# VH-VL binders against tRNA threonylcarbamoyladenosine biosynthesis protein TsaE (tsaE): the designs that were tried, part 4

Target 1, 162 residues: tRNA threonylcarbamoyladenosine biosynthesis protein TsaE (tsaE), of Nostoc sp. (o52749)
Amino acid sequence: MTIDQMTIDQMTKIFLADKESTLNLGILLGETLTAGSVILLEGDLGAGKTTLVQGLGKGLSITEPIVSPTFTLINEYTEGRIPLYHLDLYRLEPQEVLSLNLEIYWEGIEIIPGIVAIEWSERMPYKPSTYINVLLTYGDEGSRQAEITPFNCTISDLIATK

## First folded at step 12 (VH-VL; from r3 with light chain Y95W)

Design w1
Fold by OpenDDE, look of step 14:
Structure w1 (fold): chain C 162 residues (1-162), chain A 123 residues (1-123), chain B 109 residues (1-109)
Amino acid sequence: as target 1 above (162 residues)
Amino acid sequence: EVQLVESGGGVVQPGRSLRLSCAASGFTFDSYAMHWVRQAPGKGLEWVAVIWYDGSRKYYADSVKGRFTISRDNSKNTLYLQMDSLRAEDTAVYYCAKVPYEGKGSYTHFDYWGQGTLVTVSS
Amino acid sequence: SSELTQDPAVSVALGQTVRITCQGDSLRKYYASWYQQKPGQAPVLVIYGKDNRPSGIPDRFSGSSSGNTASLTITGAQAEDEADYYCSSRDSSGWHLVVFGGGTKLTVL
């Protein structure tokens, strides 16, 4: 018997000079991602996770304000090209996350497929089979950096060349 | 074969309490979320409550919140609905219903229903 | 709570096709489930998700969704299909909550 080798998908690093850059990255993602896409967002407080999701909404042509779902846990937006499901795990322990069954948002059984964006995804005790990981970190002089890693999927060339 | 058998229904006066039971068999009861759904005579279906497989989470319809309590005894394969402060509008056939998937409580469609037990609230 | 609306009654001739539609804001993000209920009986799941049919349900039953609507279609209605049909979905006010439509009485002529 032969064991298949594990492959590591290519990481893309993107410099984000300011908040608008972060927003624009989100817009690009919102314009290019398809229904069923899961974006896992990591980064410290203020790193721009919510800003990125606001960009996603804009890219999807969502006009209603996109706000942090820290307290609501999940905000669902349906007026765009495809649904946007915005989740924030900031207040949850991994065991609590497990009990929420967040997978229902990408399984396609009861919830119509859209884009799932999960803030504080490092608190997830499990990952979907396919997702895009976005790590936002602080840079110099107020800038940010996005590290985008696809897992069992490909990133659009438009994003890769950004 | 999956079986759900409700019991505990009857006639009760407004303001009184009643406890319904649902005896489950034919599946691993402690691995499934369970729901109560009711139907007033000649009316439609109304969702009442849900309880996670391990009882860790419970949710209620606004119409019964604060008055009804859903619970379960997994050692007895039994689902319960404690109904307090009953009102005339609580008159209905009460069904217990099973979700189709194990180990997760968030599903909201039901693959199996009991035959129901009638609760009549009347002065 | 969210609301799902159905026509109270529809009719179909034997062998013909009928569509029962459910409408509500929750259906923009949640798939509907459909239940058949005959007099004096408990509801029976006939369709769920995008277009999933439980085992034992005839293939003449199918489901679809569009916008804020979900539909149950019976292609080639049979006499035994006469029943009440209820749509259901998650409640948009709480994703763990469930809501039912008002039900549609289907008469087979």
Scores: ipSAE 0.834, ipTM 0.910, lowest interface PAE 0.5, mean pLDDT 93
Fold by ESMFold2, look of step 14:
Formats: sequence, structure tokens, C-alpha cells
Structure w1 (fold): chain C 162 residues (1-162), chain A 123 residues (1-123), chain B 109 residues (1-109)
Amino acid sequence: as target 1 above (162 residues)
Amino acid sequence: EVQLVESGGGVVQPGRSLRLSCAASGFTFDSYAMHWVRQAPGKGLEWVAVIWYDGSRKYYADSVKGRFTISRDNSKNTLYLQMDSLRAEDTAVYYCAKVPYEGKGSYTHFDYWGQGTLVTVSS
Amino acid sequence: SSELTQDPAVSVALGQTVRITCQGDSLRKYYASWYQQKPGQAPVLVIYGKDNRPSGIPDRFSGSSSGNTASLTITGAQAEDEADYYCSSRDSSGWHLVVFGGGTKLTVL
């Protein structure tokens, strides 16, 4: 029997001094997140969403280039520890997202569990019951900030102390 | 009880057309994606085409693209396959099959199949 | 399109255990589904996903996957299990496409 684990909704703010800091956060997530994890990425253009996914890939030991799949919609990587499914919804309206049945990537029926990373997740008309929301915003002097909010799941305590 | 009944098979000359039907009952037809799968005599299964529950998306195997058209009439609970420019290699038993989930066009396994209808393309 | 490769034939003694394998690169990211087909009959789904068995399928049927390989296992094979078995999966090269393996004829001795 699978038991859903309820967590206290504790948003964690992480200050990211530079691009390397954003990459390192991604590396930590890629090294520690388990198969079936869904990361929903929000933030303006240039806020670091793709850099964080590149970190995820490095943490998973993926060596092939990771670029935003803005036109391909989905890039799937099987080279690393577990699969990485990288989605970018920038070009889609919510009705178009609904019609694609993207939930197949987190429902765990036909697709082997991995990490699902979705850029421009605000285009989704509905969300999975369990996910991690990451909002990337600009800060002072070229810095960024990550606001990490787990929903019905647990994140690594190592991330919470960073 | 879910039932899928194919019809419209027969013998036809190369270059001609044929239309297959699949009559559905025992489930809410307009909520499910439907597929055609064929099997040449003595050969394996080959996927042909899919249509989403509302007809909004259609996809085809390369071997039939441009020649076959999948369609549905949800008011009559009927799936269709229009087969144009038929070739000898299109000779097969044609099955209709349904996806097990409502509103899910992206799933690709089939819980119910019809008994098939034979199409023979012979000069 | 993605290819799924199956051995064309396999035999098992009555009451023994047999594995039928399916190999392809798409199986690194997609589970296989398995269909049983007896002569003159439509295919019947026996396993989907990781190891999901539809209602009415005997518990001697199970599925597994590792790397690029999916397997259908029948423990305690019975005469009625003699059939052709097809794996299928999503095709990674195109949207919502389906690919079938070439099939494996199981003979129960």
C-alpha cells in the first residue's frame, strides 16, 4: 500500500548570488530527488529556470546538452540516474495543454518514473496532487531568489538548510 | 458489456478504396480515444491510427499516412477508417481497440478489441 | 520509429516458469504492455505498466522491466497459455504513436 505523506507547507527561500548558485541548487535537487518527483518552475524570462534544469541534469549525471524544449515541447533524457522529462509550456494556451494529456508524465502508468521539470507551469489548467513549486525571481546586483514550496510531499532537509 | 464490432471488410483491387466501420456499445464512446490495429495473414500486429475522443487529434503510422483517414461519429457510436489507394500490403485483419481511460488520448494500451474484419487487396 | 525485438518462439514445460522478453530503446522510458493472442481470436491485454494485471487475468502472469528490456513471466504455465504474445509501447520518435514487437509463440510442452 502507498501512503501519501502530508507535509507542513513550509516555503523555503534561497538566495542565489549568481548563475553558479542556481546551477548548484539544481545539482542538489538532481542528486537527491527520487523518481516520480514533479517540479513546477515559474519565473520571468531570464530568471534561471533553464539553468536550474541544467543543474538537475548534472545532478543526475546527464552529460548531453540540456536546452529548453520551447518548440519540441518535451525533451526526454535517459542517460542519468533516473529519467529526466523536461517540458516547456511557453507556446501553449491552457486549453491546448489540457488536450495534450501531459499528466501521463506523472500518473505513473505508461511512463517510467523520473523527474518531471515543467517550465512555464502557470500555463497548466490543473496540477498534480504532489509537486514542488519553484518560483525564480530577480534580486539585487545580479542575484536571484528561489522560493521552493512543496505540495503534499517532502523535500530534502539539505535544501532547507541552504 | 463493452462490445466493438468491425465491418466493411472485403476483397478489393489495388488502387481502390474501402471504408471500415467499428460499432461501439457498452461504454461512453465519446469519452474514449480509439485506435485501429491490423494484422497481415501469418504476421504480427501493426498499429495503424488513433483518433481522440472528440476527433480533435489524429495520428497515423507512416505506412498509411496520406492514404488512410480515421474518423468518428459520436452521435452514432461509430469509428471509421477510410482506406484510399489500397495496396497489396494493406491486406490484413483490421481491429478497432479502445484506450481504458476517459478523456485520455495520450495512453497507448488497449483494454478491449473487436474481433476484426478482413481486408484483402488483390489484383 | 522505435523497434521492439522479441524472440520468435519459446517453449515451457507444463507447470514450469517462462520469461518472454522484449527489447528496445523506448523501454528505457516507457513501460511495455503485453497481449496474448490465440489463433482466430483478438488480442487480450494481460499486463500493462510496471506490473499491472487487468481484472480476470490469472496471477501467474507478471511483468518486469530493467534497462531497455521488458519481460512477461508466466509461473506454473498451463496448456491454455499456449499463444502468441506481443509487447507494445509508446514510440519515442513521434507523438502518441504505438509500436508492437514481432511476437513470440509460446509452446507449452
Scores: ipSAE 0.758, ipTM 0.867, lowest interface PAE 0.7, mean pLDDT 89

## First folded at step 14 (VH-VL; from w1 with light chain S33H)

Design x1
Fold by ESMFold2, last read:
Structure x1 (fold): chain C 162 residues (1-162), chain A 123 residues (1-123), chain B 109 residues (1-109)
Amino acid sequence: as target 1 above (162 residues)
Amino acid sequence: EVQLVESGGGVVQPGRSLRLSCAASGFTFDSYAMHWVRQAPGKGLEWVAVIWYDGSRKYYADSVKGRFTISRDNSKNTLYLQMDSLRAEDTAVYYCAKVPYEGKGSYTHFDYWGQGTLVTVSS
Amino acid sequence: SSELTQDPAVSVALGQTVRITCQGDSLRKYYAHWYQQKPGQAPVLVIYGKDNRPSGIPDRFSGSSSGNTASLTITGAQAEDEADYYCSSRDSSGWHLVVFGGGTKLTVL
């Protein structure tokens, strides 16, 4: 069924010179994304996924520590502008992810909409209808790159011009 | 269409066991998560336990953890609550309740309730 | 620590508007759900999530939330609305756990 908004799936590549650059990208996303946004994070260990989420928290004005919930699955933060739901699927197989019904975090039925950030989203057997995919890769001279692909949503022009 | 009928309540002495059943009809039982909720006489509602549609996940209130076991037999469309080491504080009407979404064990609101079965734990 | 607090009793004149509140820290991230219970009967879901009304529930029932507070509003209260009302929500202390408020007895004068 077609809605009034365009389907957008164009990739944007962002150069990340250092950890501060990754943090600043997160800050911009946290300042600009609306409630109900889902960010799916991909990348190898140490590629900067958790640093990006720490930036999200800072952009939301969250002051409590943001750490990866690799062993606890999820951390939920209500201190900021809108809730931040931080998930890490590293320890789960796709069938285990399916059985958790994670869509509860973006469907807006029982959980108040916020920003959902999912580390190791490669483990997901399904995707929401609207999300932003962020692939973090190593670049030259210790840098990183972010490949940002929106699906059925709009990215801020400030991000798209990077 | 949807019906939930609890049974197995009664009077029992402290320390004894009791097994409750909830017979389901009018929906595809094996697609829905099921809960137990209890209400002590003259008191409010207290959540007890949940079991997912396929039995793969079970969670309990701290007040009953280690003493109660939720289970289901999808071939008989029946939910169970095994209650061991009963205490006077377990005296309540016990309701079974249904989550409204197929395959959605994570949802925590209930669209249909049974009429309840009374458990009285008394010397 | 996922306690939900409700006032024990509220009164409303027939045909007037009443609001029943539910407070708890978990309500900053989880919507409350509302159940009506008449004497000797099982609870009935009247509002879930932000403001979703199940089929068959009169449109005089509505829900809202702000901060750590959820509210059930009954506009134009009728005699049959006299009942106990419970809020419930997801328990922040444990994934997939449920908590109920203590209940509010609504008297329609």
Scores: ipSAE 0.770, ipTM 0.878, lowest interface PAE 0.8, mean pLDDT 89
Fold by OpenDDE, fold request of step 15:
Structure x1 (fold): chain C 162 residues (1-162), chain A 123 residues (1-123), chain B 109 residues (1-109)
Amino acid sequence: as target 1 above (162 residues)
Amino acid sequence: EVQLVESGGGVVQPGRSLRLSCAASGFTFDSYAMHWVRQAPGKGLEWVAVIWYDGSRKYYADSVKGRFTISRDNSKNTLYLQMDSLRAEDTAVYYCAKVPYEGKGSYTHFDYWGQGTLVTVSS
Amino acid sequence: SSELTQDPAVSVALGQTVRITCQGDSLRKYYAHWYQQKPGQAPVLVIYGKDNRPSGIPDRFSGSSSGNTASLTITGAQAEDEADYYCSSRDSSGWHLVVFGGGTKLTVL
C-alpha cells in the first residue's frame, strides 16, 4: 500500500503532565501493541521520544536499560514479551535512511516481528503501510502532549487489547 | 539463468596479496548486493563481506577487516575481493553469493552461489 | 561476534522425520536461514525467514523457530537429503553482519 492509499484514523491527543506520564503512555503501548507494530515518533529534541520508548520497554517487561540509539542507530532488545527494535534517525538524511533498508525490521522476512519504534521518523523517505504516529510536543510547565494518529489501524484496537 | 563464476584463486605465501573476481550473468547485477563467503577445507561456512548494489556500503567480518576489500564494477558485472596480508587461516574456497532482492542491500540470505575458487595460503 | 551452534552430526532413517536445530542469541531477534551443501558443491538455500521455501526446494523442508533456537525439519527424509546443513542469521553484534552455524552432517540410513 502506497502512502496515497493510506487511511488516517482519528487523532487522539493525550496530555502528559510530566516525564512519568510519558513513560506510562509508553508502558500502555508496550502492553497493548502486538508483534509487527511500528511506532513512528516525532517531536523536538527533549520532547520525550526516548522516554516513551523506555515505557514501551517496561510494558514489554524488558529489564535491560533502554538508551537512546542516536549513535548506534538501532538498539535491539529481546528479553521482553516480544522484541523491541529502537531506531533513531536523528543523524541520518532521508537518502541515507533509504539506503539502509530499515523496512527489514517490519517486513518480517529476516527479522522476527516485534515492536519497531523509530525516533525522528520524519526523516523517513517512505513509511510502512501500517503504523502509529506519535507526535510529542512541549506543553506548559514542563508538560507534554502526545498526538497519536493511527494509519491503517485503529487506536481503539490498542485499548481493546489491553 | 543466474550464473556466478569465481576466479583468481591460487597458492600464495603468507603476507602476500590476491584478488578474486566473480563474474555475474543472468540477472541485473547492478541491482543486487553481493557477498563473499568462504569455507576452509573440511570446515564450515564463514561470512566474509558484503557490498551494496551501488557500492555505497561495505561491511566486513572482523576476521578480515582491514585486510580485505570488497568492490564491484557494475559495468563489467564483476565482483571483487582484494585480499591483502594473507594468513594461513585465510585458506579456503571463496564463494560469491547474491541476495534475492533488487535495490536492497540489507538482506542477508543468499539465493545463488558460485562454485567457488580455492585460495591456499602456505609457506 | 555472536555465534550459532549446531550438532555436528545427526542421522535419520529413510522416510522418517529429522529436525536439525541451531542455537544462538541472534536467533532471538533474527530468523535463521538454512543451506544444504553436498560434497564438492556450493551451498543451496533451502529455507529462509520464518518458513519460506525457495522455488525448487521440496516441501518436505520446513523451518521453525522458538526462543533462541531455529530448526530445519525434513519430513520424510530422502537419500538425496544426505548433506551438510548450515544455519545462518544476522550477527547480533551488527545487524549488517552475517554469521553461520558450524554445520550439521545429516546421514540418511
Scores: ipSAE 0.914, ipTM 0.958, lowest interface PAE 0.4, mean pLDDT 94
Fold by OpenDDE, look of step 15:
Structure x1 (fold): chain C 162 residues (1-162), chain A 123 residues (1-123), chain B 109 residues (1-109)
Amino acid sequence: as target 1 above (162 residues)
Amino acid sequence: EVQLVESGGGVVQPGRSLRLSCAASGFTFDSYAMHWVRQAPGKGLEWVAVIWYDGSRKYYADSVKGRFTISRDNSKNTLYLQMDSLRAEDTAVYYCAKVPYEGKGSYTHFDYWGQGTLVTVSS
Amino acid sequence: SSELTQDPAVSVALGQTVRITCQGDSLRKYYAHWYQQKPGQAPVLVIYGKDNRPSGIPDRFSGSSSGNTASLTITGAQAEDEADYYCSSRDSSGWHLVVFGGGTKLTVL
């Protein structure tokens, strides 16, 4: 067995003054990320994870409402530039997540590659070999902060060539 | 060599029950999700049910949900399909099929099939 | 439950190329898998995913997808390729569910 080494790129911190700012960050990511991209979202309840995914959808030109998949577990949107797979692990324990084989969404074997956005990704017992981690935290006076960390990639690696 | 051998088929009246078995060999049975797929005479394939490698998860087609129960005995390398409240439309050859990947239950393409067992539901 | 649709029958001359197409909403997000079934036999997987060919399947079989469609192409059809072909994918109503197309009977002339 060979041990794969993970490369962690430098973290980028982004100030988010309001909900609109969070949405706009999502839009930017939706406009630029390529099929096969995985975004792992972390943050407390209300930190704006779903808002960011709504932005992703908007950036992908998805017209249908993007809602939290807390109860549905997975929402799939196919009307955009590329598919958006929105997952929420809030209700699941790591062992439960393991049994779901969520890797099917980024392996490209049975599911068409798109953008995979996973809320409450800290509940994952394993991570993809390549992904972007976004940690949303509360700031002062209703503001928030996004900490974006690429793993085994750079942001530019996942951005479509225009 | 992977082998799947279905048994338990026969002729039954509507409303009755029947239990199918699938004997597996040639692979680590307890590491693979298993599926049932059926085919009515002269008709196409219809997916019936799936069970995880460890039996932790089961899913059914709407057409059989509430009436059929998929199960497995990993100690016997055997897959089962308990069919209750049988209907005429359940008449079909029933195939057991395996997924190609170990330790995973979510995959939905099948690399090996049995030869099937015929179930005929007729009054 | 989602639906996959196929033409019930197609024909191809020996040595020529034929494409069997599958259509359905599920194919917008899921790849199709293809099975070959000859009379009195169990189905055999011939293509899965984007364009993966299982071991033992001739390279004349290939898969493709576009929009809400998936296609199986046989380049240089042989007499033994005469069979029913079924597409399959995950069900759009439940990602753990499976759906099959109605099947296409391929005649080799």
Scores: ipSAE 0.879, ipTM 0.935, lowest interface PAE 0.5, mean pLDDT 94
Fold by ESMFold2, fold request of step 15:
Structure x1 (fold): chain C 162 residues (1-162), chain A 123 residues (1-123), chain B 109 residues (1-109)
Amino acid sequence: as target 1 above (162 residues)
Amino acid sequence: EVQLVESGGGVVQPGRSLRLSCAASGFTFDSYAMHWVRQAPGKGLEWVAVIWYDGSRKYYADSVKGRFTISRDNSKNTLYLQMDSLRAEDTAVYYCAKVPYEGKGSYTHFDYWGQGTLVTVSS
Amino acid sequence: SSELTQDPAVSVALGQTVRITCQGDSLRKYYAHWYQQKPGQAPVLVIYGKDNRPSGIPDRFSGSSSGNTASLTITGAQAEDEADYYCSSRDSSGWHLVVFGGGTKLTVL
């Protein structure tokens, strides 16, 4: 399934044969998503969340290395087509996340709109009113599956017009 | 009408301590993050510190970290700045300032400011 | 400040348009906020975020940003607009920190 087939407002499942497939999904999203998009990433350690964000960066034409901000919590990139705000909540409990007021990244008042990608979003005690959820799970022989679910939006509303 | 009134400024020698207060009225004080901002005579504005509405988080400028402590007493609608180990470069007018949104300590712009209180550190 | 740079002074003829600029790498991701300060007075917020004007601020004040530069524009400057103007923004070096520009003295001729 391709990003073009995800123009409807429903959950879709995508088979990811290898790391390159996960990277290519990220590239497609980075090339097509508009400023103000929020991507919530879920999945076990090693399921491909950071690889997907590396694809997002590549699709945005970001050339600097994208690494998980597990210890820094947030990495912000302005090099590409639109900003990328990369968050990793792995080390935080929900109570700690609540007190950070992370909604500033998608409310559009102080922060210039970009793509917000949040790894380990299951640590959030609350979710934005509009987002795309991506659940990455392990499959056989190093494969992965992506379950992509838009919430209170259509994917076509979030895709840049060519 | 929102009012913020700083007090506790004065002349003090280097190495001494001083405590500033900011009395708040006209809004629900315990719902808003509060900041201290200072301005040396004839100079620009310099951010000093922030405290979340519930006191749960505090952050400081590097220039004051370890010497200044921001605090609040929500039952008295009062913000404090305890300034220890004062230096000549701490000489400034100190303003308290309010974030405009309830429960949102992460915002960094201020809709209301106090009149300021002068702290002079001289030997 | 070390992160936000403003020209120290600018002049405008009465009734003319002036831009006051603020430059810094953090402005590629954070909007600037603008404060007016007259001598002996506290700062007053005149523009925040993209181009939001608080209640009571004249519509001749507007904000814009491009690249690493934010601008405060005063269209049809009035004598009472003579003041120091400071930009501020979120500091990219740490969580929830604030940075101010060095200020611009606006003189209305």
Scores: ipSAE 0.763, ipTM 0.873, lowest interface PAE 0.7, mean pLDDT 89

